# Ledger of designs, part 1: VH-VL binders against SUPPRESSOR-OF-WHITE-APRICOT/SURP RNA-binding domain containing protein 1 (SWAP1)

All scores and structures are predictions.

Target 1, 142 residues: SUPPRESSOR-OF-WHITE-APRICOT/SURP RNA-binding domain containing protein 1 (SWAP1), of Arabidopsis thaliana (Mouse-ear cress) (o49570r267to408)
Amino acid sequence: LPADVAMELNGVLGNLNGTKESIKSAKIWFMQRSPFAPALAEALRDRVFAMDDSDRQMHIVYLANDILFDSLQRRTNLHEFDNEALAFRPILGSMLGRIYHFPQNKEENQSRLEKILQFWASKEVFDQDTISSLEKEMKSGP
Below, numbering starts at 1 at the first letter of every chain, in headers, positions and changes, except where a header shows other numbers; Kabat numbers aren't used for antibody chains.
F, E and O are the ipSAE of ESMFold2-Fast, ESMFold2 and OpenDDE, as the mean of both directions, binder to target and target to binder. V2 is 0.75 times the mean of E and O plus 0.25 times the DockQ between their complexes.
[cut] stands for letters that were removed.
Atom coordinates printed by the task and the answers are left out, and those that the model quotes come from them; centres of patches stay.

## First folded at step 6 (VH-VL; from v1e with heavy chain W101Y)

Design w1
Fold by OpenDDE, look of step 8:
Structure w1 (fold): chain C 142 residues (1-142), chain A 120 residues (1-120), chain B 107 residues (1-107)
Amino acid sequence: as target 1 above (142 residues)
Amino acid sequence: QVQLQESGPGLVKPSQTLSLTCTVSGYSFTDYYIHWVRQAPGQGLEWMGSINPSGGSTSYNQKFKDRLTISKDTSKNQVVLTMTNMDPVDTATYYCARDLYFGEYYFDYWGHGTLVTVSS
Amino acid sequence: DIVMTQTPLSLPVTPGEPASISCRASQSVSSYLAWYQQKPGQAPRLLIYDASNRATGIPPRFSGSGYGTDFTLTINNIESEDAAYYFCQQYDNWPYTFGEGTKVEIK
């Protein structure tokens, strides 16, 4: 990531406070920088790994969800992965895995993450094979 | 089954503070946002604010920013609305409603609502 | 604030006929649009979410369409039990806002 984009990302993530407004704001920022989607997705994963707060980790997951869901709605072909989906696919398993096995609020977050995967499956954000792969990676742990 | 229930005084005097409680059951309290929506008699619906029970972060309609506070009591599965300086114009049925996580931000469940009349 | 304008405000319908209610947003809300049904003395009930998806338990005669600024709720084969107020709501931006409501009456 360019230094300026990385700096902005840090600011955006610092402003995530659990409100939907903060998540949406972050989503908009992300969507405006679609060429960096792969690097941004990786940075989000890295942030999750660096965090020692399960709530803040989940906020990043919610951000990812909003990005993916928004991108889904903008697809020209619903059956083809969009830029954001492609960017997140390789990093989501490990990201979710970190949270899934995080000791704080473990059971609650495990349930939430399972629901999120189910949501992505039902909305066809990802195909079933990808969902299964993500789930396996998530439950296996980082 | 999912249930939301508003409770509080049905009558408030002008300039007094309204306190309403939304008690939820039938699901994990911290998994969904709780919103407050009011409806004056014969009028439309007005969104007032919301709270994320997980962490307690709040969002407010700027119209009520100076008077409205939304809080939670996780131990009781309750969300509380506090609004100061009530006026007759604030007479309305007040609803709490559940918002969904994960990109589904519509109100899938509502309380029955509680009528609050502001009168001297 | 995003203003949601519903038309008509009153809609008399003969049983068996279709009813259409329009909701226009003052700016684009993408597909973040819901429809609710409210009967007297009751809380609103979710009918449609994300502009075109029927909520669980909602009969197929209810359908939603639209994207951006113009949305439509359609009730096919109106039944007596469909007499109610109907509200649209955008949840794209804060504050969330509702339409004025449309009163559907059965002739």
Scores: ipSAE 0.765, ipTM 0.919, lowest interface PAE 0.7, mean pLDDT 95
Fold by ESMFold2, look of step 8:
Structure w1 (fold): chain C 142 residues (1-142), chain A 120 residues (1-120), chain B 107 residues (1-107)
Amino acid sequence: as target 1 above (142 residues)
Amino acid sequence: QVQLQESGPGLVKPSQTLSLTCTVSGYSFTDYYIHWVRQAPGQGLEWMGSINPSGGSTSYNQKFKDRLTISKDTSKNQVVLTMTNMDPVDTATYYCARDLYFGEYYFDYWGHGTLVTVSS
Amino acid sequence: DIVMTQTPLSLPVTPGEPASISCRASQSVSSYLAWYQQKPGQAPRLLIYDASNRATGIPPRFSGSGYGTDFTLTINNIESEDAAYYFCQQYDNWPYTFGEGTKVEIK
């Protein structure tokens, strides 16, 4: 991950809040750096692990959701996941699991994360096997 | 079933402050954004602003940012629109609506709307 | 702000026949477009999202198409219950904006 992109990411995440405007602004920034998507997705996961604020953790999940839906609408092959879906697949299970087991707002966040997984399944962001694997990893530790 | 219900005064005088309440039921209050949209008689719909009821973060159309406040009361499943310095051009039907899924501004459920007339 | 222009503003239709409503954006909104139905005295109802996807519980006679700036709502087999006000909404850029609406009436 280039040092300038990493510094920009820190600024973007510092401005991230619970509004759709801030989430969309961060998504636009992310999509402009699509070649770095795997490293950026890993950085988002790492940031969730470093946070002690479940609201800010959920904002990153909302950002990931917005990215995945933007990329879904741009998908060039109906049968293959786009660049961003592939970038997020390996890190989503542990990222969601961190929030799922986080003690603050635990019951509310568990309900929200289960709804988000079902939403992704219903919109075919990922195939059913991937959704099942994410749910299993999310509900188990770590 | 999901239900959104607007309530508040149907008539306000110029320069007064409008307060409208959106009460929701049939779903978890904190899982969806609530938006306010208005429609002046004979005109199109206009988005005013939104709130994330979980954390209380708000967004406002720049047209209204100087006089619009959106707030919430989680214990009552309510979102409140407050708009100061009302003018006759603000006469409209005001709707609350919830945001379908994350990261999008389209609305799967709307309230019935409440007409607010601004006149002496 | 992105201007959404609907045509026609009024659309008389015959039961059993198809009808189409056009929505044009002043700049590309990709697929970020929704269609709503509002019957007199009722709340608006989501019909179509992401330009072409039917919302849950919407009959298959409603379909949406388009990408970029030109979008169409089609009702393939008009029923008397379809008399209503229809409007589009873009959600590509903030603030989101709506079309002026089309009044569909059975004749």
Scores: ipSAE 0.372, ipTM 0.755, lowest interface PAE 3.6, mean pLDDT 87

## First folded at step 7 (VH-VL; from w1 with heavy chain S57D)

Design x57
Fold by OpenDDE, look of step 11:
Structure x57 (fold): chain C 142 residues (1-142), chain A 120 residues (1-120), chain B 107 residues (1-107)
Amino acid sequence: as target 1 above (142 residues)
Amino acid sequence: QVQLQESGPGLVKPSQTLSLTCTVSGYSFTDYYIHWVRQAPGQGLEWMGSINPSGGDTSYNQKFKDRLTISKDTSKNQVVLTMTNMDPVDTATYYCARDLYFGEYYFDYWGHGTLVTVSS
Amino acid sequence: DIVMTQTPLSLPVTPGEPASISCRASQSVSSYLAWYQQKPGQAPRLLIYDASNRATGIPPRFSGSGYGTDFTLTINNIESEDAAYYFCQQYDNWPYTFGEGTKVEIK
């Protein structure tokens, strides 16, 4: 990531507090920088691994969900992955795995993550094979 | 089965404070936002505000921000609406409705609504 | 605030005929648009979400279309039980806002 984008990302994540407004703001910022989606997605995963707060970890997942869902709504072809979906696909398994096995609020977050995967499946954010792979990676742990 | 139920006084005097409770059942309380929507007799629907039962963050319609408070009681699966300085213009059927926190921001389930009349 | 404008406000329909209700947003709401049905003395019921998806249990005769600012609810082969008010709602931006409502009456 360019240094300026990285700095902005840190600011955006610093303001991410789990509210719809904060998540939406972060989503908008992300969507405006779609060319950096792969690097940004990786940065989000790295942030999840670096923090020791399960709530804040989940906030990043909610952000990812909003990004993916927004991108889904903008697809010209529902059967083709959009730029954001492609960016998140390789990093989501490990990201979710970190949270899934995190001791704090473990049971609650496991349930939430499972529901999020089901949501992504039902909305066809990802194909079933991808969902299965993500689930497997999530449950196997980092 | 998913159920939302509003409860509270059907009559409030002007300048008094309204308190309504939304009791939810049939699903995980913390998975869905709870919204309050009201409808004056013969009129349309008006969004008032919402609360995230997970964390307790709230959003308010600016129209009501100064006199509306939404809170939760997780132990009872309840969301409470408190609105001060009630006026006859606030006479309406008040609904609570749920919205999934992630991805499904529409209102898939509503309470039956409770009529609140503001009168001397 | 995003203003949702519905047309018409009243729509008399003969059984078996189609009904179309328009909802226009003052600014783009993407696909974050829902349609609700409300019968007298009842709470609103979700019909369509995300502009074009039928909610669970909603008959195929109900359909939604549109993206951005212009949306349409279509009821094909209208039935007597479809007499109700219909509301559109955007959930793209705070505050959430509803259309004025359309009264569908059966002739």
Scores: ipSAE 0.130, ipTM 0.749, lowest interface PAE 2.6, mean pLDDT 93
Fold by ESMFold2, look of step 11:
Structure x57 (fold): chain C 142 residues (1-142), chain A 120 residues (1-120), chain B 107 residues (1-107)
Amino acid sequence: as target 1 above (142 residues)
Amino acid sequence: QVQLQESGPGLVKPSQTLSLTCTVSGYSFTDYYIHWVRQAPGQGLEWMGSINPSGGDTSYNQKFKDRLTISKDTSKNQVVLTMTNMDPVDTATYYCARDLYFGEYYFDYWGHGTLVTVSS
Amino acid sequence: DIVMTQTPLSLPVTPGEPASISCRASQSVSSYLAWYQQKPGQAPRLLIYDASNRATGIPPRFSGSGYGTDFTLTINNIESEDAAYYFCQQYDNWPYTFGEGTKVEIK
């Protein structure tokens, strides 16, 4: 990940909060850097692991969700993952697992994460086998 | 069964503060943003602002930012709109509406609205 | 702010015939456009989201189309119960903005 892109990401995540405006702004920034999506997705997971505030962790999940839905609208074949879906697949399980087992707001966040996985399944962001794998990894822990 | 219900005064005097309450039921209060939208008689709808009831973060249309506060009471499943220095041009039907806290930005459920008249 | 312009503002209709309502955005909103119906004395109801997807429970006679700046709500085989106020909303950028609305009335 180039040092300038990493620095920009730190600024973007520092400004991220629970409003849809901030999440959409961060998503727009992310989508402008689509060639770096795998490294950026990994950086988002790493940031979730570094946080001790489950609300801020969930804001990053909402950002990932917003990115995945923006990229889904660009997908031309439901059977093929788009660039961003491919970038997020390897890091989502551990990212969600970190939050799933985090003690702050645990029951609320577990419910939200389960709903988000079902939402992704119902919108075909990922196929059912992938959703089952993510759920298994999430519940198994970090 | 999802329900949103606005409540508050139907008449306020100029310069007074308006307080409206949106009470929700039939879903988990913290899973949806709550928005306030108003419509003056014979005019279009105008988005005022929203709250994320999970953390309480608010977003305001800049037009109202100096007069508008949106707050929540999680124990009562309520969102409260407070708007200071009311003026006759603020006469409108005020709606609350919800949108999903992730992915979608449109309003799947609205309240029935409450008319607020501002007159001396 | 993105200005949404609806035409017509008043639409007299004959039952059994099709009708259409236009919504134009002052800049592209991609497909981030919803349509709502508000029948007299009732809460607004979501009809169409993402320009063309019918919400749950909406009859097939309602359809949406368009992308970018020009959007259309089409009501095929108008029924008397379709007399209502119809408005569009963009959600591409904040603040959310709405069309002025179209009042559909049975001739």
Scores: ipSAE 0.562, ipTM 0.825, lowest interface PAE 2.0, mean pLDDT 89

## First folded at step 12 (VH-VL; from r2 with heavy chain Y101F, light chain W94F)

Design t5
Fold by ESMFold2, look of step 13:
Structure t5 (fold): chain C 142 residues (1-142), chain A 120 residues (1-120), chain B 107 residues (1-107)
Amino acid sequence: as target 1 above (142 residues)
Amino acid sequence: QVQLQESGPGLVKPSQTLSLTCTVSGYSFTDYYIHWVRQAPGQGLEWMGSINPRGGDTSYNQKFKDRLTISKDTSKNQVVLTMTNMDPVDTATYYCARDLFFGQYYFDYWGHGTLVTVSS
Amino acid sequence: DIVMTQTPLSLPVTPGEPASISCRASQSVSSYLAWYQQKPGQAPRLLIYDASNRATGIPPRFSGSGYGTDFTLTINNIESEDAAYYFCQQYDNFPYTFGEGTKVEIK
């Protein structure tokens, strides 16, 4: 991840909070750097692991959701994942698992993450096999 | 069995502070943002602001920022709108409405509304 | 603020016939557009989200179309219960804004 993009990401995540206004702003920034999507997605996962506040962790998941839906609207082949879906697929399982097993607000977080996965399945953000794999990885353990 | 119910005074005098409560049931309180939207008699709707009931982060329409506070009481499943310095132009039906904790930006359920008249 | 302009403001309809309501945004809102139905003294009911998706429980005679600045709500086979006010809402940019409304009434 280039140092200037990493510095910008740090600022973007510093402004991220529980408002939809902040989530949308961060998504716009991310989508403008689409060529870096794999490295950016990894950085988001790494940030979730570094956080000790499950509310802030969840805000990053909401950001990922907004990114995935923006990119889904642009998907040219419905049967192939777009650039952002491909970027997030390898890191989502561990990201969600970190939050799923986080002690703060554990029961509520688990319910929310399961609802998000169900929503992604229902909207075909990922195919069912991918959703099943993500769910298994999320639940399997810390 | 989702329900949102607004409650508060039907009459407020000019310059007084309005306090309205939105009480919700039939779903997990923290799963949905609560928004306040008002509708003057015979006119369209106007978005006022919202609160994320998990953590309490708020967004306000800049038109109301100086007069409007939205707060929550998780133990009562309630969101409270407080609006200072009321004026007759603020006469409206006030609704609370919800949108999902992630990605959704439209309102799937609304309260029935409460009419607030501002007059002497 | 994004201004949402609806036409017509009043739309007399005949049961069994189609009706259309237009909503124009002052700038592109992509597909971030919802339609609501509101009967007198009642809360708005969500009909359409993301410009073209029907909300849960909404009958198929309601459909939405459009992208960018021009959107249409179509009601096929008008029923007497469809007499109501209809509003569009954009959610692409804050603050959220609504159209002025269209009164649909049975002739």
Scores: ipSAE 0.685, ipTM 0.859, lowest interface PAE 1.2, mean pLDDT 90
Fold by OpenDDE, look of step 13:
Structure t5 (fold): chain C 142 residues (1-142), chain A 120 residues (1-120), chain B 107 residues (1-107)
Amino acid sequence: as target 1 above (142 residues)
Amino acid sequence: QVQLQESGPGLVKPSQTLSLTCTVSGYSFTDYYIHWVRQAPGQGLEWMGSINPRGGDTSYNQKFKDRLTISKDTSKNQVVLTMTNMDPVDTATYYCARDLFFGQYYFDYWGHGTLVTVSS
Amino acid sequence: DIVMTQTPLSLPVTPGEPASISCRASQSVSSYLAWYQQKPGQAPRLLIYDASNRATGIPPRFSGSGYGTDFTLTINNIESEDAAYYFCQQYDNFPYTFGEGTKVEIK
């Protein structure tokens, strides 16, 4: 990531507090920088691994969800992955796995993450094979 | 089964404070936002505000910002609406409704609503 | 605030015929648009979410379309039980806002 984008990302994530407004703001910021989606997605994963707060980890997942859902709604062809989906697909398994096995609020967050995967499946954010792969990686842990 | 139920006084005097309770059951209380929506007799629907039962963060319609408070009681699976300085114009059926946080911000379940009449 | 404008406000329909209700947003709401049905003395019932998805249990004769600012609810082969008010709602931005409502009456 360019240094300026990385700095902005830090600011965005610093303001991410789990509210719909904060998540939406972060989503908009992310969507405006779609060419960096792969690098940004990786940075989000790295942030999840770096933080020791399960709530804040989940906030990043909620952000990812809003990004993916928003991008899904903009697809010309529902069966073709959009830019954001392609960017997140390779990193989501490990990201979710970190949270899934994090000691704090483990049971609650495991349930939520499973629901999120089901939601992505039902909305066809990812195909079933991808969902299965993500789930497997999530449950196997980092 | 998912259930939302509004409860509170059906009659409030002008200038008094309204307190309504939304009791939820049939799902995890902290997984969904709770919204308040009202409907004056013969009129449309008006969004008032919402609360995240997990963190307690709230959002308000600016129209009600100065006199509306939404709170939660996690131990009772309840969300409470408090609105001060009630006026006859606030006479309406008040609904609570839930909203899924996971990109589904529409209202999939509603309470039956409770009529609140503001009259001297 | 995003203003949602419904047309028409009253819609008489003959059984078996289709009914179409329009909802126009004052600014783009993407696909964050829902339709609700409300019968007298009842709470609104979700019909369509995300502009074009039928909620669980909603008959196929109900359909939604649109994106951005212009949306349409279509009821094909309308039945007597479909007499009700219909509301659109945007959930793209706070405050969430509803259309004025359309009264569908059966001739």
Scores: ipSAE 0.390, ipTM 0.825, lowest interface PAE 1.5, mean pLDDT 94

